# VH-VL binders against NFX1-type zinc finger-containing protein 1 homolog (znfx-1), part 7

Target 1, 210 residues: NFX1-type zinc finger-containing protein 1 homolog (znfx-1), of Caenorhabditis elegans (e9p860r1531to1740)
Amino acid sequence: RQQHRMNLTISDKIVKLSFYDNVTDAENVGLYPDVQGMATNLFFWSHTSMEESPDEVSWLNKHEISMTVALVKHLLKQNYTTNDIVVLATYSAQKNLMYREYANVFGSTPDSNVIPVETVDSFQGKERKIVIVSLVRSHRGGRENTGIGFLAVANRICVALTRAQHGMYIIGNGAYIMNNSELWNKIVNNLRRSNLIEYNLPLKCVAHGN
Key: E = the ipSAE of ESMFold2; O = the ipSAE of OpenDDE; V2 = 0.75 times the mean of E and O plus 0.25 times the DockQ between their complexes.

## First folded at step 1 (VH-VL)

Design r7 (framework fv_rocatinlimab)
Fold by ESMFold2-Fast, scan of step 1:
Structure r7 (fold): chain C 210 residues (1-210), chain A 120 residues (1-120), chain B 107 residues (1-107)
Amino acid sequence: as target 1 above (210 residues)
Amino acid sequence: QITLKESGPTLVKPKQTLTLTCTFSGFSLTTSGVGVGWIRQPPGKALEWLAVIYWDDDKLYSPSLKSRLTITKDTSKNQVVLTMTNMDPVDTATYYCAHTYSYGYYFDYWGQGTLVTVSS
Amino acid sequence: EIVLTQSPGTLSLSPGERATLSCRASQSVDSSYLAWYQQKPGQAPRLLIYGASSRATGIPDRFSGSGSGTDFTLTISRLEPEDFAVYYCQQYGTSYTFGGGTKVEIK
């Protein structure tokens, strides 16, 4: 299938290797500019923090919310606007908690610019310059693990990972997710071979020297 | 600028279904982060949250009443509709709709309220 | 479910006096998710405070909120005639629950 919505690197590492054998990138996709302030246009920012649930149906990962805040702050300092960035959450509970945290960090009036936070399902058929994905599912801090739910559905994963035009930043527990999904095992191993998964964000700014 | 107004029947018989409409102006339910909630108050008693619907059609319900409640929106008409099944005299209350944000969760602008009496 | 208990049920005070209203939660509530509302007879509630201590737009500075964990307080430093009303606390962190209310009535 011909991909016109994605940076060439994202298409090659995620879509071609995981979902399609014959995906062809349009010539113009490779002409999108590099993400300002980032060393890469595709990155899996990994962590080992636990998931939480009040009811075993709704899922949260508070550490991932803090990570999205840090990344969004950095991008806004690189002159990206709220119209350039979307944060995708795989669960409604995570989306709702993200909005509360963003109100505390970026403003809490109806007239404030709001970073869009959507669920993967509500963002279907849309695209954005920069997409940040919060995967949510992780270990339970000593309680019995419940798998990865939404992330096991190949079509939903494909939707989530094909929405970015310039840059895609995935936030999740890489080790946990790859051990609970054959598809994610392929994705994470391909990213690992390309040095695109790490515990530290690959910043390219004068303040950090990266 | 932001205004909300509740409408619907003022008298309901036991076991019937209540349908209330909130009509608003000064904001759009297509705006990111915006939501509309329903809160009720029985005469002389405390406020009780019922349901909320957000710009992206995400819906939250009071756990104790979830099986009886349905909230929907019509963004072209600037309306939010609450349906509550199997009405009982204890459901007699003033019903309010109110403006909120998914990243604020408090209710900053309220409608005037509509008193619904459940009696045979 | 988190239960919010407000005390006292009724405060009888004169204009010019200080009102102190308590809201106690059955389990810890992040202060970022605690609001206070004022309601006069026959009227809709009016938002006073959100995030435990932030005044809503148009709310006079005599209203202040404080607290954390399970114990929250609304203070009206110098009661005006228009302040005689019922006050409700609300948490919006885990779910959405209101307290039972405190009536501030004229002595």
Scores: ipSAE 0.005, ipTM 0.472, lowest interface PAE 13.0, mean pLDDT 79

Design s1 (framework fv_sibeprenlimab)
Fold by ESMFold2-Fast, scan of step 1:
Structure s1 (fold): chain C 210 residues (1-210), chain A 119 residues (1-119), chain B 111 residues (1-111)
Amino acid sequence: as target 1 above (210 residues)
Amino acid sequence: QVQLVQSGAEVKKPGASVKVSCKASGYTFTGYYIHWVRQATGQGLEWMGWINPNSGGTNYAQKFQGRVTMTADKSISTVYMELSSLRSEDTAVYFCARDYYGSGWFDYWGQGTLVTVSS
Amino acid sequence: EIVMTQSPATLSVSPGERATLSCRASQSVSYSGDSYLHWYQQKPGQAPRLLIYGASTRATGIPARFSGSGSRTEFTLTISSLQSEDFAVYYCQQYNNWPYTFGGGTKVEIK
């Protein structure tokens, strides 16, 4: 419908492109303001660091914690608050480690003073201006790979990728994930086509344009 | 040979503070988070918070925010939990427990420290 | 916060019988095949002891008669052929959402 097309969130574009092979939709940036301090409103910040597990049941990625904290620090300097940003972790172990690192970096906190970290399931039905997604799953550094678990479930991915109103920043091992999922292969290739996946964050100087 | 050894029983008056210690041995102290869990007499377990001994980072349950402080001393592989403004309902056994790298399951526990708050 | 409810509060069982303990979460503590639910055993005067983590994985040194099952909001701890040393209080704990919460416990006592 025309009304639905005009009210598309940035994350809805990723989901639609993942299910349609030759769609080159343009976003109406006038409907949603640009994210301050970022050169793009949609980006996959890629890396090649390994996943870890304390018990082969829980999964976490320490490098993605560091990347997420760096991005959160940058956004807080742009005057975004806990009402504006959420971090979605695909595993509870990652969520819990993120809160511990938040306390270490930002100090001891009442809930309202820290950017919330939620699991995809716990954030179902909610929205934020800015969503940061930590995908967690990666290679094991020489051990046998165990796949991508959560990330192979289309419905869960659709939930995660439809929560952002103004900006979405995905943190993960793009090459590993796309090689282990047809859905992610399509998503990552669509992002590459638009130059929206890279190893460095596309930061924007407020006094200059790139 | 992992072991967590806690300090001895304490008796305090209402309004006082108590500081309980938990000394770790048999593993790399900075590689594991330590949680504090309390249990009132005849009651269930209540999570209080955690500390990362490597960074000194902490996280406390909202109920204890402003009254609890957790610290770590790497030189002696010891964590501390200090609870202030004590009330009679703070009478409980306080446990420290090791969390293997954010797993959330507590594989080793201290023996517990009984804190009695009475007038 | 997630509320953990254990039932029954007290379970009377004879040695050699099967004990089944229930733990219910007010909202899901599982996703993507991972359950962030753990079981502990506590005997009088002692610290809790980890029995089962991730709903179904037996901790090191825990006898095979202990088994865990369940997902999302409904979890069960089963003790087959209950031994004299198994009379204790059992707690479930969720680690999916901060603050982390325990159930009220189920006391397994001699019938």
Scores: ipSAE 0.000, ipTM 0.438, lowest interface PAE 16.9, mean pLDDT 79

Design s2 (framework fv_sibeprenlimab)
Fold by ESMFold2-Fast, scan of step 1:
Structure s2 (fold): chain C 210 residues (1-210), chain A 121 residues (1-121), chain B 111 residues (1-111)
Amino acid sequence: as target 1 above (210 residues)
Amino acid sequence: QVQLVQSGAEVKKPGASVKVSCKASGYTFTSYDIHWVRQATGQGLEWMGWMNPNSGNTNYAQKFQGRVTMTADKSISTVYMELSSLRSEDTAVYFCARGLYYDTSGHYDYWGQGTLVTVSS
Amino acid sequence: EIVMTQSPATLSVSPGERATLSCRASQSVDYEGTSYLHWYQQKPGQAPRLLIYGASTRATGIPARFSGSGSRTEFTLTISSLQSEDFAVYYCQQYNDWPLTFGGGTKVEIK
């Protein structure tokens, strides 16, 4: 317990979990601030809901939008502000639909206190305390799978996963994504081994400490 | 109450294909992955691959890549395994087994009864 | 791929005696305090049956005479007092890394 000269960001932890085998929890514990109201600072909130497309060139996942709303509401109750949080969508259609739904749920004025929603590309060179990523791509409910497109590109995945300072929350169909990408297979397996992927959020009760 | 029931024995000629079914009951079909494991006569167990019945996604062992196809029909809670370009060494009992990827252990708690596929001239 | 080696290939024991079966992995199958090592029993003409998962947890309905132990690369299945229904082939499986792999099996037969 000496001075921690090398402060590992949550992004460094994601890189280690994604590319290094046998990373221990102990190596990364206590090197960055805990996210208030969450039991972990890195989590993959998994689901099995289908993707949608209005034109087969734009991709949406409405269930993921509902999941991001629930997580954002929780974080705002923990005294995080709109300046602390960003939601990244891997597709412009998802970003646009999220922005409309967020305006409806959280309100909108000329000086609106609305959570930023951006694509990975539009967030280039920026960081936030908390990053929520919507991966979008999933099964098509009885139609042939079309893969994961953007998410198969290693550099773009790295950009998306390295934008958080304190907390990173990934929302996606873990089983679908791991089965369509060798890199995501490694990421999901490492998250599973660390108990950092599940169908329910790891919420923390402040009053009882659990 | 949980059961996996497989289709009956098949006899095929070399070069043909075979499609084995595995019908699930007694649980939520889309909540568990299905794996396929085969066993040649007098030999050990060999993992072939798995699929997610909810997503339709598959992952096959390298040895079977290009010859095996796994599919699911949600309306009848059934998973299929199709093996093409059959050879005599494909003579084996083929089993389906239930697993959950996000479970801490990942073990197979329920197995189908097995389907004997015989490849002979 | 992780190679699973079981020994002995055949074990001859009398009813009421103790049987000890070994399973060795070519690399660790443990992660964060959990062993992804499972034991299955197979009788002639039947599907395999789960006996032990996570190296030492007995599956539902499995008699107390079956026990598992070990960690990392060395695992043991013990049958403390063999009954007539225990003569079967036993397989270990690792679930830590893809592709999933089984041991070659240990046949427990009557002496």
Scores: ipSAE 0.000, ipTM 0.428, lowest interface PAE 17.8, mean pLDDT 79

Design s3 (framework fv_sibeprenlimab; at its last look DockQ between E and O 0.03; V2 from the best seeds 0.00; counts 0 for: pae E 7.5 > 2, placed apart)
Fold by ESMFold2-Fast, scan of step 1:
Structure s3 (fold): chain C 210 residues (1-210), chain A 122 residues (1-122), chain B 111 residues (1-111)
Amino acid sequence: as target 1 above (210 residues)
Amino acid sequence: QVQLVQSGAEVKKPGASVKVSCKASGYTFTDYYIHWVRQATGQGLEWMGWINPNSGGTNYAQKFQGRVTMTADKSISTVYMELSSLRSEDTAVYFCARESYTSGWHDAFDIWGQGTLVTVSS
Amino acid sequence: EIVMTQSPATLSVSPGERATLSCRASQSVSSYGNSYLHWYQQKPGQAPRLLIYGASTRATGIPARFSGSGSRTEFTLTISSLQSEDFAVYYCQQYNNYPLTFGGGTKVEIK
């Protein structure tokens, strides 16, 4: 399967290793620029914060929303626009809360457009320069763990991870997710060995470009 | 039984290329990553890279980038490691090894080939 | 590149004695509650054999006299009552970061 949407690093680390046979990247994919202000074009920004659910069918991770806000603010300072960035949530409840929080944070400036927030399903068939994915599912803070639901579905993960043209930034509890999914165990371990998963963002030094 | 069987010893001149094979049997070939590790006589182990036989995806140690190519042939359950522009320093035993699922981490080299001695001399 | 340092280079022990082998990493090889470190045994003319993975879990078929411990940068392999078949070179390996790296090996030889 030929790739037109993704930077070669993203394709090689996720798509070729986890999802597709005989993937051939299009010639033009290698011409996309590196993400400004980031040391890598693919990164899993990990955390250990709990998930929440009001009804055991809707899932939220408020800490991940704060993380997406921090990353979006950084990218906007690197001269990316609201048309360059999308934030994908794996659950509708997370999307709805994120949208409200983004209106409070980004909608307070008269000249700023709202950052698009979509579910993976509602973003099907679309793409952006930079995609940020909030995985939501995590431990429950002392309550019995309930697994990772939608995140275990290979097709849904593939859709989420193939929407980026220049950069893909995944936010989730890496340790929790890898321990609850064989597929994510492969993804997280490949990212870890390539130094592409950590608790701190891989910011590029502006003065030195490294 | 699970096993990896490698091709026989090779003698090459500097500047030549060598292609070592590793044939898998006793398990589902496409379910496990295969790594290549070399060892010079009397020296330690040096990791070269891995291949995913299912996707053809590879990851090479930077030291070998541009000289090493790893490929897989699903029809005969065989992986290949080709090393080009050979130098005398490339004289070593080359091992293929399977990355394990036993730990749940896809991380240990649980089954090894017997090794292939590659000698580079003029 | 993470540098793995093993000590001693050579350890001379008698059968029935306890052997303790050390492995030090130049930076932490523990992440997400796991230590990404393996131990291998290699006899002359043979391929390496997996002994311990994840710092402390014995591989299938490995006798109970082999045990591993440690975290972060300091790891040990212990052979509690050395048998004649245990005289070999032992390597530690980290798989926390690419490139994967091995220690220089510890040769366990008969006194």
Scores: ipSAE 0.008, ipTM 0.542, lowest interface PAE 9.5, mean pLDDT 81
Fold by ESMFold2, look of step 3:
Structure s3 (fold): chain C 210 residues (1-210), chain A 122 residues (1-122), chain B 111 residues (1-111)
Amino acid sequence: as target 1 above (210 residues)
Amino acid sequence: QVQLVQSGAEVKKPGASVKVSCKASGYTFTDYYIHWVRQATGQGLEWMGWINPNSGGTNYAQKFQGRVTMTADKSISTVYMELSSLRSEDTAVYFCARESYTSGWHDAFDIWGQGTLVTVSS
Amino acid sequence: EIVMTQSPATLSVSPGERATLSCRASQSVSSYGNSYLHWYQQKPGQAPRLLIYGASTRATGIPARFSGSGSRTEFTLTISSLQSEDFAVYYCQQYNNYPLTFGGGTKVEIK
């Protein structure tokens, strides 16, 4: 009898999820179905678009908003409901802009069927089937230190991986985060080696329209 | 004096298992992944997988799924690779190697064990 | 799986001459501004030794006559003035994607 070992690090959890094939885990509890319309249940959708700071104390990334809206639209077409999805933003300015763009794109009554957008900090202790994270911060160039606040948020995202029941999708600048955190360097490299990070989001089309 | 020292040569019958040890010294054992790479006589190098000694987490090459188990003992700075259901084509030298995460954050294997010959003969 | 192809399989070079070893990847092994391509030297009866990492950066203690270049799918290892101790097999290795793969090796013979 082989006893299963608990995977406690981000790298190990990501790798185990990527290479799971029921070899040693036939009787485990807590496995969830695959996310409909997605090629994988964990993915880092990378980009190189620069951040903006309109007042030097808040940060936003408009390209990440368009990426997030596109992914939300795709998931809603897979018949997920507004209670199945949450969008996490690492900055309040991003959250506020996301709500504005959501209203413009979807046109729904604000009192019904709004996809929740929360800060990463406010999501602790909560769960959703699908969690989408917008990292916001994106600089060009070599290795740069980020402020301690960004590092604390990055670590919290690592802890929150088990809070996404079916899948987790991270939208951010992969090159930036891997060059500004030793932990994220290891995580991004493991994602890359497992084909779980790319500039193009791999989808499964269950209907016409790819 | 950073080094990886492996256990001695093994001779096994087909169907048996072998467990090779790799003892680390001269660095912080839990900060670096350990990979296993094998080389049949006169052949190239073949990656088998890695272990994170801090968490015990592993990643195995598909070819070895279900036959390989890697473990770590932090108290003695040692990793183990166990290969089961041995076949004659498993005859090879087995190396452990440290994945470097230096100030440059590269993934090369900067320290290698001396190798352990495992012979599987009918 | 990324296939790494090395050429030539055997290279005979006189001491003092320039040796050039080729490594080709079946798909890009450069991602996000980094090349995950590494070179190792292996002498008979020994473990491999890291020579070049990230396509072009010499590992600690590696003589300046060794240099690496290339990106994406085409890489070279150059020994600018071959020494007698450079007789070995040289392997390239990619770590851009799982599974990690090595090239088949180039045996450098001095004569």
Scores: ipSAE 0.020, ipTM 0.596, lowest interface PAE 7.5, mean pLDDT 79
Fold by OpenDDE, look of step 3:
Structure s3 (fold): chain C 210 residues (1-210), chain A 122 residues (1-122), chain B 111 residues (1-111)
Amino acid sequence: as target 1 above (210 residues)
Amino acid sequence: QVQLVQSGAEVKKPGASVKVSCKASGYTFTDYYIHWVRQATGQGLEWMGWINPNSGGTNYAQKFQGRVTMTADKSISTVYMELSSLRSEDTAVYFCARESYTSGWHDAFDIWGQGTLVTVSS
Amino acid sequence: EIVMTQSPATLSVSPGERATLSCRASQSVSSYGNSYLHWYQQKPGQAPRLLIYGASTRATGIPARFSGSGSRTEFTLTISSLQSEDFAVYYCQQYNNYPLTFGGGTKVEIK
């Protein structure tokens, strides 16, 4: 069984470890270009900002929206287009608020051509060069499982983390989710060991190459 | 200045309820969890639970489940802790405390209210 | 719940002397490369004050004579040279699991 979608870093650090341990990489994925402006093609941008729920069913995280907007702006500066990038939100409330915020941030400028924002479920069966995943759920504290809802569903997380081709950037509270899910514990710890998770997003200067 | 100011001392009968307030100032109220910790006279500290002032979400210690209610009023930056079915063992100083990440994922109570004495006696 | 045990219950020391306080957890309170263990100082009639967080980092405004060390289940608070204002009760607290729990406290008093 071969995968023809995800770059080698995503395949090695996440997919083979957590979802498809018997999969091999097709030749085409090894030819993928680096994501311009980014130090790596896979990164977990972590935070500790609190979530909120408008209806006790769905969830949103305003800080993650700000992070997402910042990252999208950066990528747009690298001449990526709306056909290259998608934002996946784990909850509908997050998607909806993010959509509105885009209008506020980008306005009617040429860059206001809205980067697609979709829920994980709506993007099933699809793929994009660059995928930004907003996990939303975030509490403070230790290992106690307080419930992470959607994030506890392994098959949905698999979908969320297997849509990217050239680059994937996960935005969420790594410390929290790793203590609330065995799957996330495995993923986060593996990323940690590879220095692919931090509070600061590593960018690459085009002028200097670092 | 960042501070938490609590309501005054309360004297209650057994079986009654008490509601203590904690007013925050000097920082963005909705950005920090508020915890409640009590201390009986001459005793140690006991965690009761936390509230997210932004969402209203709560997490209570099992010991107080069904008897404690934490709420928040964002319009006045105030958190409330209500304890019902009071008993003599509930006599204590009750503190509200702000939870903060100061470095990395280290989470501690960096700001405390001055405490509210609740006395339960017949 | 995680039980936090502090020792000794009372520590008598003279001004200028070194004070060493112990805090033991019934299970590890370290995770993700961090220790979710904090120290508080409390004086009579006052609220607790954050002293050390993350096992070893001094809170803002805390003198250098205070230091914390340890990981997993064993932690230590050290006062290198005790000052008159340091006589108080010290509590350790874990935030690794709910419910959050405090140690029984160590009272540092004048010898």
Scores: ipSAE 0.027, ipTM 0.602, lowest interface PAE 4.2, mean pLDDT 90
ESMFold2 (binder alone), look of step 3: mean pLDDT 92; pTM 0.951

Design s4 (framework fv_sibeprenlimab)
Fold by ESMFold2-Fast, scan of step 1:
Structure s4 (fold): chain C 210 residues (1-210), chain A 119 residues (1-119), chain B 111 residues (1-111)
Amino acid sequence: as target 1 above (210 residues)
Amino acid sequence: QVQLVQSGAEVKKPGASVKVSCKASGYTFTSYGIHWVRQATGQGLEWMGWISAYSGNTNYAQKFQGRVTMTADKSISTVYMELSSLRSEDTAVYFCARDFWSGYLGDYWGQGTLVTVSS
Amino acid sequence: EIVMTQSPATLSVSPGERATLSCRASQSVSTSGYSYLHWYQQKPGQAPRLLIYGASTRATGIPARFSGSGSRTEFTLTISSLQSEDFAVYYCQQYNNWPLTFGGGTKVEIK
């Protein structure tokens, strides 16, 4: 149960950061392995790129796909395998778009993508060493904003945030999301207090260990 | 306004190479891939390949593998398509087109570049 | 690769008539309830214009007389009450698998 104990420890930290108001970065969590090549095991990689929709019911964010590709490439160079990583998309349209981008990195066809891309709902009850979540919802480049839909559902977000064993990397427009959800306002503010949200990915320098 | 502007017409001899450019404006260049599609006179559309403007990764149709090279220059928001070992059958209008979604051919197209291969 | 077959190669219609264009894929281009099929319009000397994506959704600015239907391997583009500006070549294109592939086109011309 050693693996489950470590997973429960990192999940507890994530739940506290996500749902509790009085979290401190000095709070001791149990021991779990550090993600190789990363300065932190939990991070919100923020951006300000717009969302897009072909039909106002499907949502996608192309910049987030590019960010997930960059992060996955970095992790694969750190000796993680395709069985260690999953990318979760909050919308099926984003998942389908990721398949095509990933086919040009990891496979010859979209359906031969070696890195698992799943929706949050389809990943319920499963776990991976490293989970990358693409939140999708953002501003619309001058068009009227339509909110954040799925992202406001606490149960779905709780599922997504508790699936990682060693590392969780969230990709989204932090400022937009926190301004459109009381839940995300709490999450983002807790991450800020722990220096776990920035526009630049916290890569670990191999030569200096920082 | 989204625009893709291509370089001008080219006349090449068999065995030569041609490099066509496609300059993008009106959107975040790295957020969309670019497709290349050609059309011979009186013929249909033929997909050649795709390039990610972010990563530079490419996916080429097998027919063109070994002869086509696609590159992207982020500093000038320009994608290039170079086709080598030209044959008379390569005489066509070459179009660049922005992704509707990554890898999904879109509705913003360049004006086309006529490449004529003749002796 | 997925082979796309369009029929007829040429369709002669008068303004105000309905045009029905067919597209068949050699294997399913639908995954998880979504059909990865575009319809394009191309006029002489111009780049193609996206009309329909996802088999049935009109692209922005495309008039209501254009409609798409079908799933899996069989698709139809319908142009009701054809206007003079609709005389063009129409292509179906699948994006479910790489390489992307186009049908041979259907030329809609004046009767």
Scores: ipSAE 0.006, ipTM 0.451, lowest interface PAE 14.3, mean pLDDT 79

Design s5 (framework fv_sibeprenlimab)
Fold by ESMFold2-Fast, scan of step 1:
Structure s5 (fold): chain C 210 residues (1-210), chain A 120 residues (1-120), chain B 111 residues (1-111)
Amino acid sequence: as target 1 above (210 residues)
Amino acid sequence: QVQLVQSGAEVKKPGASVKVSCKASGYTFTSYAIHWVRQATGQGLEWMGWINAGSGNTNYAQKFQGRVTMTADKSISTVYMELSSLRSEDTAVYFCARVDTAMVYYFDYWGQGTLVTVSS
Amino acid sequence: EIVMTQSPATLSVSPGERATLSCRASQSVDYSGNSYLHWYQQKPGQAPRLLIYGASTRATGIPARFSGSGSRTEFTLTISSLQSEDFAVYYCQQYDNWPYTFGGGTKVEIK
């Protein structure tokens, strides 16, 4: 398989090591620039906040929405536009809530998307410079755990993790997810070995070298 | 020295389009974004949008969406702002201004301004 | 969008006097420990000039008589011992979120 849409770092850490042993990156993907204002082009921004559900079939993680807002605000300050960024949610309920919150926060009308928010399934076959993925599933604060649903399906994960051209930022409860999936245990451990998962976002000021 | 030099004054009729240029010198053109800000006579500053000179990516204020187009020509270090379907309310001085994309989020250098008059 | 409100609209002062200008944002313009609030000076017939960035940092070449303060939603620009070249319109601007909005301006005029 030859891959044309992802940068080399994302391909090496996610696709080659997790899904395909014989993927060959196209020469052109190595020419994409590093993400401005970020210390890495691939990062798992981890948290320990609980999931919510009104019906135990629709899933939400409000803390992750706040995290996506913070990251999007940072990227807009780094000269990225609404045409450069997409936020993917693994659940329709999360997408719908993000749509409403983004309309309010970013000054758009309630019926218009300022920053594109899509589900992973609806984004199949598409790509973007920067992809932010909200994984949603987490612990329930002492209530019975319900697993990770969508995230356990390898094909859906492959779709989510291969949509970015320049940068991919994953938001989720890393510890919870890795303990509930052999696939995610492999992915998260590989990210840990590369120092690409942490509770703090890896921001960088290029002029100051920090 | 850093300079942003804009094209000369324009007089247009309602319904026409105007294209204003902003030529940059004295710095690495592709490392900065150029914003456009307008000012009607005796009024305040109104932000219109911006363009990344390196990528060509743009973001426009909702008020101007569908009527404004910003483009960049790297070969001559020039940014253009085109405003279509002109109305008398578009009579204003149009400024280009520079912002550093990595370090600075304020307008450190401004063009001299271009007066666009829309009259019947 | 974030609405920026400046007061007063006009301030009449004599040379040597202190001028205090106010700028209020409809929501916080602070992000990650920094204020994305900037002040610009505009003289008649000229382009605006950066005066203060990040609420309180003077731009290169700006005299010490200019100072800025404030955080979150309330900001102040102070000009001590006003000089003849300081009579101008002053605008505050937020760069926390797009669209990047300006206040309506405060005109500092000679009394």
Scores: ipSAE 0.000, ipTM 0.467, lowest interface PAE 15.6, mean pLDDT 80

